# VH-VL binders against Probable Rho-GTPase-activating protein 6 (rga6), part 9

Target 1, 235 residues: Probable Rho-GTPase-activating protein 6 (rga6), of Schizosaccharomyces pombe (o43027r312to546)
Amino acid sequence: TNLCKFTFPTPECAPPSLLLPHIFAQCVHFLSLNALHVPGIFRISGSGPVIKAITEYFYSPPHFWLDETSEIFKRIGFPSYIDIAAVLKRYIMLLPGGLFTHKDILNLLVPLYVDSSRVKVPIDIRNEMAALCFSQIDSYVRFSILCSLLALLHQIATRTQELENGMENTKDSTLMKPEALGIIFGPLLLGNSSTDLSKSCPSGNVNDLMRFETEKARVEAKIVEGLIIHWPEVL
Short names: E, the ipSAE of ESMFold2; O, the ipSAE of OpenDDE; V2, 0.75 times the mean of E and O plus 0.25 times the DockQ between their complexes.

## First folded at step 4 (VH-VL)

Design k37 (from g8a with heavy chain S107T, light chain Y94W; framework fv_gevokizumab; at its last look DockQ between E and O 0.52; V2 from the best seeds 0.00; counts 0 for: pae E 2.9 > 2)
Fold by ESMFold2, look of step 5:
Parts: structure tokens; sequence; C-alpha cells
Structure k37 (fold): chain C 235 residues (1-235), chain A 123 residues (1-123), chain B 107 residues (1-107)
């Protein structure tokens, strides 16, 4: 795939000079500028044919950022924000080995972001330890994907909070809170950490193993929720 | 089968120390990730978590009561003990012990409970 | 401390009824919530963990739902053995805290 040098549109939200696949960079750039307010973003499914067309087009890099004048849209029409979010999710899903390929990533992150963890990490140390954990990613492209994604998700969560502060009743809001984004992105970012549950499950009996699987998904969501909320502090 | 059973004195006078023992079978505190907690329920009221001990002797206490609570274990006897000092009538309750498991150093809820033992603090 | 509130302390229903018991947390607990059943003279029984996951051996008429701060336990067709007190509990953060209970009485 073709890589490009990338600067996140809000430069304080991500390290400078990231290195991203063109398709990922295009999607993140477009969503960061245009789609922080979209109800159900990342939750609602996009159009399969549109997603495929965008993906195939960006195997050959364009000379410009994705916008309404791009040649691809003369053929397929302009995609919805939901379609572009789906392209981004699909890209992460299809990464060989995911973003975090370490088997023990959950053991490293649970003490930092899960309040019921036995090891309570003070907030002022948590961000330093998280940054150290992410510095262990041996691919600058995977590091860049993580940083740009979390920057985008943090912006969406922040905008959701701003908009809901103006609402009388937020229970019916379809805007994406950090908890909802954590549920969606927890498995996508952390789900490849381990499949050998006999080493991770303390007792090894079948009923305990089944519960361990259920708890894994919730831990993944909680960690990603925390990363989204505290992302600027981790930088 | 996982089983837990509480034992205690039944009646305790004010200002004395209440001592409780949880005896269990079907699991061991030598197993990594296993813990035992104590919960109480005053008559007609809700449940109140008191203390928790892990297989590696790490301990947690309810902050509102922590100065009066001591939890300990005897792994070879499959027992966990709780002491509550300087008891008052407010400590009259049914006392339960229960098992918990750890998920990536994250403590779950209580999946198996004992029958409970009533302790009355009275003159 | 996270306060857990069950707004209904007592509920009366007939066999076959659909019953819903609610639980509210003082802050988001990210679905780290359990439901317990307590009958007089018996050990407390775990019914639901992780807000919606059914514990092994619990009848399928029990279900849990909710997210954030608001959670519910539903019994789809009440049976005579379901007369009991029901408690919610959060395990998101220390100290562990319980709702005050909802006593379900069968007519």
Amino acid sequence: as target 1 above (235 residues)
Amino acid sequence: QVQLQESGPGLVKPSQTLSLTCSFSGFSLSTSGVGVGWIRQPSGKGLEWLAHIYWDDDKSYNPSLKSRLTISKDTSKNQVSLKITSVTAADTAVYFCARSLTYWDYTGDFDYWGQGTLVTVSS
Amino acid sequence: DIQMTQSTSSLSASVGDRVTITCRASQSISSYLSWYQQKPGKAVKLLIYAASSLQSGVPSRFSGSGSGTDYTLTISSLQQEDFATYFCQQYDSWPLTFGQGTKLEIK
C-alpha cells in the first residue's frame, strides 16, 4: 500500500509527521474536519459497494485530499460520513495482526485504565506509563494509525460533550460518547491480544472460561474509553 | 462444587471484637486469581461490602469501616477470617463470605456465596 | 463512592407476569453490573453479570439490559420460586456498592 506523511488537522491532538496509508489518512482527515457531529458515526453500517469503491481507488494515491470534487465521486456519488467511517473501521479490522499484536497488552493496560484493577496507578503516572507502552509498538505506521485514530475519537467525544451541554435531555442523544466508542473500538484495537485463554484464565474450568471471554470484551471497551477521554494527556 | 460457610459467635456485647470465619471447598486460595470477600446485611437493609483478600494476601477494606476491620487467610485450612473491633448495635447483621475471580488483574463480582451467619450485638 | 439506587423497594406481581426492576448508578459504570437474588435463609445467588450476561444455571426467563447509569433486570414470566429480594451491584470501581434491594412478592 502507498504511505504518506500526515499531519493531523488539529496539531495538538497528535504527534507531528505521522506516516499513514493513504486510505487511512484520507478518511481520518475528512472525518476530523467534517464529521465530529454525526449521529451514530461508527455504529451505523455503511454501503458495501461504496466502501469497496473508495478502498480500491486509494490503492493508487490521489494528488489531493478527499472532497466533493474528487474524480471518484463522479462515478459513485459522494459517500456519506457513515460510509467513510466504515472504510476506516474496515481498514483497522483487516490489518494483519491488528494494531496491538502483543499477547499481554491487556495486562499492561488494565492497571492504567480500569479502576477496579488491583494495581492502582496514580493519574499523573498513568499517562507516562501509557506513552511508554505505546512506544513499544515496533511499526511507525501502526503507531501513526493509533495516534490519528485516538485523536479523531477524542475530537468526536469532545464535540459530543459540547453539543449535549446544550441539550435539556441527553438520554435520547444519538451522538457518540466515549463509552459507546469504547464498545465499538475495544475489540477492534485490543481483540487480537490473546486467543489462548488457558494461560489468561485463572481456574481453567469451562464456566470460568466462558465468563473470562465475556469480561475480556468489557475490559477492552473500558480501556479504549479511557484512552479516548485522556488522549491529550498521553501525547 | 464451590461451597462457602460462615461461622461466628451469634451474640456479641458492645465494644467487644467480632470474629468471623469463612470455610470453603471446591476451590483454593493458593490458585492465582482467586479471592474471598465479606459482605453484611443489617435486618431489613441492603448489602454492604466489608473486605476482600486475594490469593497473594493483597487486601482491600471498605473505607468507612477500615480502622475496625482485619481480614486474614489460612490457605492450608481453606479459611478466611474477619475481625471487627469495637462493635456497636449498628454491626448487628447477617454476615456472608463470597468468592471472586480476577480478570487481567481486574476484580469481578461475587459468583458464589455462603448461607450467611447472624451476629447480634446486644447488651 | 458510586451510589446504586433501586427506586422501588417492594413490588407485588402474579405468576406469569413480566417484571422489570431498575437500578441507577451515580456515575457511568460501563456495564460492570451484577444482579443477585436473595431468598430468606438461603445463599445469595448471582443471576446476571456484565449487565446482560446470564450466569450458568440461571433460567433464561431472567435477562439484564442497560448501559451507562441505567440498568434493568427483567423476569419474562414470573414463577413462584422467583419470590425474593433482588439487588444490583457495581464492580466498576472500589469500594464495591449495592443497591438497597427490591422485594418481589408473588400474589
Scores: ipSAE 0.395, ipTM 0.704, lowest interface PAE 2.9, mean pLDDT 84
Fold by OpenDDE, look of step 5:
Structure k37 (fold): chain C 235 residues (1-235), chain A 123 residues (1-123), chain B 107 residues (1-107)
Amino acid sequence: as target 1 above (235 residues)
Amino acid sequence: QVQLQESGPGLVKPSQTLSLTCSFSGFSLSTSGVGVGWIRQPSGKGLEWLAHIYWDDDKSYNPSLKSRLTISKDTSKNQVSLKITSVTAADTAVYFCARSLTYWDYTGDFDYWGQGTLVTVSS
Amino acid sequence: DIQMTQSTSSLSASVGDRVTITCRASQSISSYLSWYQQKPGKAVKLLIYAASSLQSGVPSRFSGSGSGTDYTLTISSLQQEDFATYFCQQYDSWPLTFGQGTKLEIK
């Protein structure tokens, strides 16, 4: 996989000199600059053909830098911000082994972000502990992907909040608040790190299993929501 | 089939201790992820959560009533007990026990409920 | 404590109607919300959990939606057996709290 050095547009949100796949870097960069105010980003479906074509390109060496003159765009057209977001999401989903490779990551993060009412952890300690979890990522590339993504999500969440504050009656469910982003990226980031739910399911009943799966997703969402909100302090 | 049934004294005098028992079947409180909670409902009012006990004997109480509440379990009998001390007329309500199935977190909803038992506090 | 508010205490509707019941939390509860149905003399029934997940055995005419602080229970086509009181409940934080309930009555 061809990698490039990547500096996040907002330095306070990511470590300097991250190493990212070219296309991933471009997606993050583009979205960071152009799509922070887009309602429904990451939820709205893009163009299937565009997403497919670009997604395939992710896994096809040499992972050239994409621009308006790229051959792929001559064939499928230039992607929208929604398409780019969808491609980014797809890329994460298709990462072998996920971003968190350790099975115990969830065990470490759950007490920090999910059961805060039960276990009171000071915010500073929580952030440090979260950072320690990130330090367990063995691959610098995966680390870079995670950092850049969370940086982007943090920015989106922040901008969304700003927009909401400016709106008198924002019943707008299309706003990508941290909770919404958590729902989307929770399973994507943490789903592969889950313990075998079958072992924890009390009855083995299909209905109970479904419930556990749902709750698992909720837990993952809440964790990622928390990470998004507090990302600069975790970093 | 999961079933829960509440039992209580029906009538309790003020200042006395109310003892309630939840008998259940179809599940075990020794199973990881299983919990039983108590909820009450005064006539014409909403539901109030009282206490919760989990398979690992972890307990949670409503802060407003914590000093008066004691929840316990007898796993071998499939029973959960709730005691409320120093009862007043305000404790008159239908009392429900309900099962929770929780993953990771210790907060949950209730998927199966008993029919409830009416307890009246009167002199 | 998180306060759960059902602004409508009672609602009248007819069989076949689309019915919407709303629940608002005093703070974000991250979709840790359940909906219950209560009928006199019967056990409370779980309808929806995790804001939008249908409990097993519950008819598909029931659905839940919402995020953050605002949540909605929808009955797409009201049936005779659906006349009851409906409660929302948050399980995001201790203590667990319920809405005041919405009584759905026949028009």
Scores: ipSAE 0.345, ipTM 0.740, lowest interface PAE 1.5, mean pLDDT 88
Fold by ESMFold2-Fast, scan of step 4:
Structure k37 (fold): chain C 235 residues (1-235), chain A 123 residues (1-123), chain B 107 residues (1-107)
Amino acid sequence: as target 1 above (235 residues)
Amino acid sequence: QVQLQESGPGLVKPSQTLSLTCSFSGFSLSTSGVGVGWIRQPSGKGLEWLAHIYWDDDKSYNPSLKSRLTISKDTSKNQVSLKITSVTAADTAVYFCARSLTYWDYTGDFDYWGQGTLVTVSS
Amino acid sequence: DIQMTQSTSSLSASVGDRVTITCRASQSISSYLSWYQQKPGKAVKLLIYAASSLQSGVPSRFSGSGSGTDYTLTISSLQQEDFATYFCQQYDSWPLTFGQGTKLEIK
């Protein structure tokens, strides 16, 4: 699809010269400005027909950035934050080959974000190592997608923290914390890595393989949680 | 298939060194990703992790006890040993050894345990 | 160190009851939590790993849930053999830490 130059709405939160698919840029721009406080954002399913209508709209977008007064929202009857988030998420799901190109990306990122790791990386080096992993992404478009997404997810997590700090009871909150966002985006960002543990599976039985697959999903979520929390330090 | 069995002295005097041995079968500490840990439980109290040894001879220790603990393995005998120096009545507990797996070098939980061996520290 | 708190040290229940045991971490542990069952004179048994995944061979009446700092073990229909002490454990960070245990007793 169409590529466009992109500046993240909060310029200090992302590299200045990003190159994004137009659909992805529109979603990130809109959500960053309008939807940091939406309960269940990215977790709640959108409407299939609405998601389709929004996706088609972005193939022939207005000249100006999407806002709450945009023509699409007059057609569907409301500014649909959940559905715009679903369009963004679906774009990533359909991206062939994923975002990281290194086959051992999980082994590189675990020591940075999993404190029970046997490999201890000094805190002053952790952010440099994360930045180095990002520099290994062989596509500037994929790098730009990852940077703009993490900037958005960090903003959502920060807004959730701010709002929950003002609440008397946080038990009923459905605002999205880094852990919940990590569960959603872990598989999307890291699931295409070739890190299956056939070499180190202690026995080749079904139960051990299921255990390793469960731990793979868990560690992918944990890594993305860490990337969201520490995103400003990686910049 | 996997079995672990602890053995120890039963009784040790204060200030002495406590030596424990874990003998196991059904797996090998030469297998990448496999480790064995020691956990203890004082009477009527909770579980406390003590030390861990991995297939590559890497070791981890509970920071609160690190100066008193030494863990070692004999891969050919399928044994892991733990030594605790300068014991006191506070070291009276049932001592367990248990298998754990690593996942991308982080240590998981304990999937198989021994039955435990009681150690009493008294004169 | 991450402190694991099981607020209830003992519970009384009858066969057939739905039982819940709770565990709270002093900081977020991102679902790196396991549940164990301990019976007198027997080896400790792993029931649940990664907060919600059932260990092979464990009856389906056992389930785990939770996220962040708050976790729960549920036994949907208590059986006679389930009277035991239950422990939670975090494996998010070193040192590994356990809850104090909840003893499930016959009512």
Scores: ipSAE 0.711, ipTM 0.863, lowest interface PAE 1.4, mean pLDDT 87
ESMFold2 (binder alone), look of step 5: mean pLDDT 90; pTM 0.930

Design k38 (from g8a with heavy chain S107D G108S; framework fv_gevokizumab; at its last look DockQ between E and O 0.48; V2 from the best seeds 0.00; counts 0 for: pae E 3.6 > 2)
Fold by ESMFold2, look of step 5:
Structure k38 (fold): chain C 235 residues (1-235), chain A 123 residues (1-123), chain B 107 residues (1-107)
Amino acid sequence: as target 1 above (235 residues)
Amino acid sequence: QVQLQESGPGLVKPSQTLSLTCSFSGFSLSTSGVGVGWIRQPSGKGLEWLAHIYWDDDKSYNPSLKSRLTISKDTSKNQVSLKITSVTAADTAVYFCARSLTYWDYDSDFDYWGQGTLVTVSS
Amino acid sequence: DIQMTQSTSSLSASVGDRVTITCRASQSISSYLSWYQQKPGKAVKLLIYAASSLQSGVPSRFSGSGSGTDYTLTISSLQQEDFATYFCQQYDSYPLTFGQGTKLEIK
């Protein structure tokens, strides 16, 4: 397969020597260096034709570098930051089986990141328990994807805070806060997780299942928001 | 048909213990995910959450009142009880019991409420 | 504790009006927000959960919206039975907290 050794550009944000698919590594590297400030990144849809062209080129020989010297970009022009973010997001969406295969990953993470959880975990040990949960990931490639993605999202959230400190009204900001990134990536990262419904759903009828799924999506968003905020402390 | 009904003393003297009972029908506290909570409302004021008890006998209390509160259940009688020790005039309120369903093992909202019972703390 | 503020304590409106009731949280609550209806002599009724999801059996003229710290309950066409007090409640963080209420009265 087309895997490469990867070191995240900000080494304190991710473990060294990750193993990533080449297209994913190129997108993460480019965005980390060039696009931490981009309004609406990951929220705004990219150009469908551009995303398709990049995806077809990356999955067909020969492989290329994500820079202006690659032959495809001489033909179609260099993609926007929004287009590159969309390629990265689509790659994760199309992973067979998703990133997590642990049956109870959500039940393990709820006490750590959902403040109204009945199970109370002391704040001072939360990060160590989260790190233990992620040590259970079966695949080093999936682990590498998770680490590099959370490193990137943490950097975007940090840059957003820096830029908004000088703003008059942050409610109108189009920059991506941890809450917004959590909404986008929560279902993407955690939505395929298997769960024990006997612990999470009172009766299993249709109306309870509808609320169960609504609350699941929001739990997923809250967990990813917390991971983005606290990521350097977890790793 | 889910129904809850509060019962209490109506009038309590300061420093005494206030005891409240919630009797309910149409559901059981033996059912996984089911809880019953207590909420109070002083006259013309907002609602204040007091305590929960759950099907697995786990309990949650409002931290501001925790030292004075005791919640318990009798599943066979379909009853939940709340005791508040050392009452003062500040404890005068309408007291409600309400059902809660736990979807992801965290506190949320209340889908069925009782009518409420007024308790006045006065000499 | 998360403070829930309903800036308007009382509203006057007529049958058929569109009414909006607002609720503001002291910090982001990520749509962990419910709306209740309270009438004298009646049990409190849950209307909306998760900021925008309609509770089973609630008329479709009720809707909720908002995100972050700012949330709204909308009644699209008031009916006679809708004159009541409305409360918001957050369930993002312990302890659970409620707004002080907005009383909707006949104009």
Scores: ipSAE 0.329, ipTM 0.716, lowest interface PAE 3.6, mean pLDDT 83
Fold by ESMFold2-Fast, scan of step 4:
Structure k38 (fold): chain C 235 residues (1-235), chain A 123 residues (1-123), chain B 107 residues (1-107)
Amino acid sequence: as target 1 above (235 residues)
Amino acid sequence: QVQLQESGPGLVKPSQTLSLTCSFSGFSLSTSGVGVGWIRQPSGKGLEWLAHIYWDDDKSYNPSLKSRLTISKDTSKNQVSLKITSVTAADTAVYFCARSLTYWDYDSDFDYWGQGTLVTVSS
Amino acid sequence: DIQMTQSTSSLSASVGDRVTITCRASQSISSYLSWYQQKPGKAVKLLIYAASSLQSGVPSRFSGSGSGTDYTLTISSLQQEDFATYFCQQYDSYPLTFGQGTKLEIK
């Protein structure tokens, strides 16, 4: 869709001069400024009709950043944080090939974020290796989407930590921690990486395929959890 | 029909080297992603992981015991061996071998275990 | 090393009871946790992997749940053959570590 030059609202949290689809830019900008504290953000399903209305609104040529006075909120109601998050998530789902498209991306990232890996990467080169993986992304637009997304998710996780540190009992909190965000975004960011099953699934035994798929989902979540936590160091 | 069976000396004297063998069937240690580990359990106590060997002959050791442990395999015989040097009474335990699968090279749990072999360290 | 703590070393229950066994990690292990059953004189049996996935051949009365540092194994309707010692194990970090075990005893 229409591309726009984008500066993340807290400029130090992302590379300068990103290039984003304007619908994605609108969602990231709005959520970064207004929705870091929302329980269940990205986990709770939005309203289908509202998500459609927001998406169609952005396919028109909007020239202003989304805020509480925006025309769309007169029709669907403010704040609609959950629905705007759903639009962002849906945009990622619809990207052909996903964001990390390299066939071996899981093998490259596991040693960085899974400490039980038999392949040990020293901490002092871990962030450099992660940054190299980002540099392998085929398009600047996909790179920009990933960087702005991880900046947003890191801000949400940081705000959650700040709020929960002030709570006496955190067990009932539905604020989004890196682990929960990793569960949501792991498959979206890494699930489209195609890997030869004969080389990735131990033994090729069909009885082990269920375990393989469970471990794949787990490791995708773990990698994204790590990327969220360590995002400032990867920058 | 995966099976593992431990064998050992039963009794070993303090300061000697303990040698254990795991014989298995129903899988091969030449298959990518397959490993065999050793776990021990002193009488009335919990489980302690000791070492892993993988299809590519890579090895992992519990850091607390690494200097005393050597794990090896004979893929053609479907056997994995563990040596523990300079044994003491603290090494008296039931020793288990167990199969594990790796996923993107990370260690996991153990899906099939042998029955265990008791080793007593006593003069 | 990640320390795995099972706060209850023994638990008494009757056939038909719902039994819950808990396990806490000294740091988040992101659901990289398995549960094992050990009966006297028998091989150790894997029950649950990845915190909540049932191993093939394990009865459906067994279930696992949890995230972060807190995990539970539940037996929905205890049977005679379930009296055993149960261990949790993390595989998030090297070296692999086990809980000390919870022995389930008949009342």
Scores: ipSAE 0.696, ipTM 0.854, lowest interface PAE 1.5, mean pLDDT 87
Fold by OpenDDE, look of step 5:
Structure k38 (fold): chain C 235 residues (1-235), chain A 123 residues (1-123), chain B 107 residues (1-107)
Amino acid sequence: as target 1 above (235 residues)
Amino acid sequence: QVQLQESGPGLVKPSQTLSLTCSFSGFSLSTSGVGVGWIRQPSGKGLEWLAHIYWDDDKSYNPSLKSRLTISKDTSKNQVSLKITSVTAADTAVYFCARSLTYWDYDSDFDYWGQGTLVTVSS
Amino acid sequence: DIQMTQSTSSLSASVGDRVTITCRASQSISSYLSWYQQKPGKAVKLLIYAASSLQSGVPSRFSGSGSGTDYTLTISSLQQEDFATYFCQQYDSYPLTFGQGTKLEIK
């Protein structure tokens, strides 16, 4: 896959030089600049045909930069910010092995971000330990993807919070708070679809397995929520 | 089928130690992810979590009552015990034991409950 | 400690009604919330876990929603057997805490 050098628009949120797939970089860049205030971003479904077309392009060399003059957009139209977000999400979902390749990554992250009352870890130590987890990523591309994504999510969360603070009594469930983003990206970043959870399920029955999967997803969500909130300090 | 049943003395005098036993079937406390918690409910009031024990013998206590609570398990008998020392009238309540099934044994809700046992503290 | 508040201690409704019970946490609990049904002389029953997941065996008329600090239990069409007390519980952190309960009574 062709990679490009990528600098995140907000330098404090990412390393100065990352290597990303072209389309991924463009998505992150575009969303960072234009879609931080979009309600329901990453939650709202985009256009299926558009997402499909762009997704297929991701996996069809050469990966070149897309703009309004690109042939693909002549065919499917220029994508909306929702479409772009959906493509980004889809790309993450389709990454072989996920972003974290170590099987024991949850063993490291869960104590840091889940049930802090049971295991109290100082915030500075937590951040350092989280950073260590990231250092275990042996692929710089995966590392870059993760950093750029978390940077983007952090920005979205921050802007969402700002909007919420400015709005009196906004019970707007469409706001993409860290919790909401965690729910979406938790399983995407930490989930392992190949993991046979049946062995870890206490009863082995279908109902308990379903519950187990749900709880796992929630744990993953909470971890990612924490990473999003504290991303600049983790970096 | 998962079942839990609480047993207790019914009546306890002030300053004495209350001993409760939870007997359960349909699951084992040796199974990873399984826990048993104690919850009480004074008459006309809400539920109060007391203590929790996990398959690995890890224990959690309500901080407000920690000094008076001791939870233990006998896996071979499928029993969990709770002791409350120095009881007062404030400890009069229906006491429930309930099973928890959690991923990573941190966050616990309760999917099966016993019927509860009434304990009255009176002189 | 995380305080769970059910603002409505009692609610009157009729069979067939749509009923909503609210629960608020003193801080975000990241959807680590369960709803229980309690009837006199019966074991407490888990209805909803993880804020919106229906427990096995629970009728589909029950649903949960919410995020952050605010959560709701909804009964789409109230049945006679649904008159009971309902509790929310957070399991985001210890100590585990419950709401005060909402008693659903016949109007």
Scores: ipSAE 0.252, ipTM 0.719, lowest interface PAE 1.7, mean pLDDT 88
ESMFold2 (binder alone), look of step 5: mean pLDDT 90; pTM 0.924

Design k39 (from g8a with heavy chain G108A, light chain S53Y; framework fv_gevokizumab)
Fold by ESMFold2-Fast, scan of step 4:
Structure k39 (fold): chain C 235 residues (1-235), chain A 123 residues (1-123), chain B 107 residues (1-107)
Amino acid sequence: as target 1 above (235 residues)
Amino acid sequence: QVQLQESGPGLVKPSQTLSLTCSFSGFSLSTSGVGVGWIRQPSGKGLEWLAHIYWDDDKSYNPSLKSRLTISKDTSKNQVSLKITSVTAADTAVYFCARSLTYWDYSADFDYWGQGTLVTVSS
Amino acid sequence: DIQMTQSTSSLSASVGDRVTITCRASQSISSYLSWYQQKPGKAVKLLIYAASYLQSGVPSRFSGSGSGTDYTLTISSLQQEDFATYFCQQYDSYPLTFGQGTKLEIK
C-alpha cells in the first residue's frame, strides 16, 4: 500500500486520521515508540546498503508495523535506529518542492519564530498565523507528513531535555535539541530543490549570494526550531 | 572596491550631541538586503554594536543605548549618519561603520569596515 | 543578551606556530558566529562567517570550527602579518554582541 491511514502513537500529539506514504508511516511509528533517546538521531549518516534493505522491506508484503521481531532485523541487526531515521529523512529530501509549497512561506514564518525579525508580528497571534500557514498546504499527504514529523521531533526534543536535566555534564551530550533538529530540517522543510539563485552564480556577486544563502539557512533553522518547541500550541 | 570611511568631530564636550558620518563607495544602500551598521570600541576594550540602517530605511538600535541614538541615510550621497545625544566620558571610543547583508532579520555580521574615527569626550 | 567570552585576552606566539583562539557563548548560537582581525591603522577584516566559512580573499591557513556554545579560530602556520587582535561576534540573536578580543603578540 502506497498510502495508509495513520494515527500517531501518542494520539493527542497530532491531528487525527492522517494520510501518509507507507514508508514514512513505518519510520515515524517505529521511531516514536523506540528511538527518542538516540544520540545524533537524524544527524549521523546511515549505511547505504542498510537504508536500501529497509526501503525494499517496506515494499514487500506482508505489511505490518515494524518492531524488534520484524524479519528485517534478522538481516540488518536490531535496532538500526539511525538507518530508519535516515530512510525518513531521505523521503523528505526527495519530495519535490518541499513540504511548504507557498512561495512566500519564509516571509510568513520568519516574523513568527525569528525574534530578530525586521517585520514585527504580535506574539499573541503567532499560533493562529502558524495554523494559517499550515492550511496553505494544498496536499493532505504533505500536511500529514509535516504534522507527524513535527510531533516526532517534538517528542525527541522533550526526551533530550528530560535526559540532560539528569546529567552532571551536558557538554559531551550528543542528544538532539530543537536547535540541532532545526539545522537539519530547516532546509528540508522550507527550502526547495529548484531555486533561481543557482542560475545567477556565473554573472552575480558570488560572495553576496553565499552570505544571503547563509542567512536563509539561519532563518529556516530558527523557524523549524520554533515549530518543534511550540508544536503543542500550534496543534 | 567596497570602501567605508568615518568622519566625526574628534573632540566633543560632555552633554553635547555627537554626530558621525559614514561615506561609502562600491555598493548602494538602495540594493535589497544591504545595510550599514555602527560599532564602537573604547580604548583597550571590546566592540559594541550601536545601530543599523537598511536599504528600505528600516532601523535597529542597541536596546541599552536606543534612547540616545538616531541613525539616518542619504542614499543619493552614499552616506549614513549616527547621532548620539547627551554624551559622557563613557562615549569616548573609536567609532566604525561597516556593511552588512541581511534580508529577513537584524542579526548580521559585517563584511567590510571603515578604518574608524576616534571621538574623545572631554571638557 | 548573549555574552561572548574569549578566555585569553593575549597570546604570545612565533612565526610558524599553530595558534588556536577560543570563543564561548552564554547560550547556543547555532554556528552563527564570525571572526574578525583588527590591526592598528587598518580596517577591521572579516575572516570567517557562519563559524567555518572562509571569507573571499582570506588565506587558507585560517579556519574556524565549533558548534553550540564553543568555537575556535585556528591559524595553521602563523605569519608575521597575522599579529593582530581577533574578535568573535554572534549573530544568532539581537542585539549583536562581540567577544572582548584576543591580542596575538610576537614572542
Scores: ipSAE 0.562, ipTM 0.779, lowest interface PAE 1.4, mean pLDDT 86

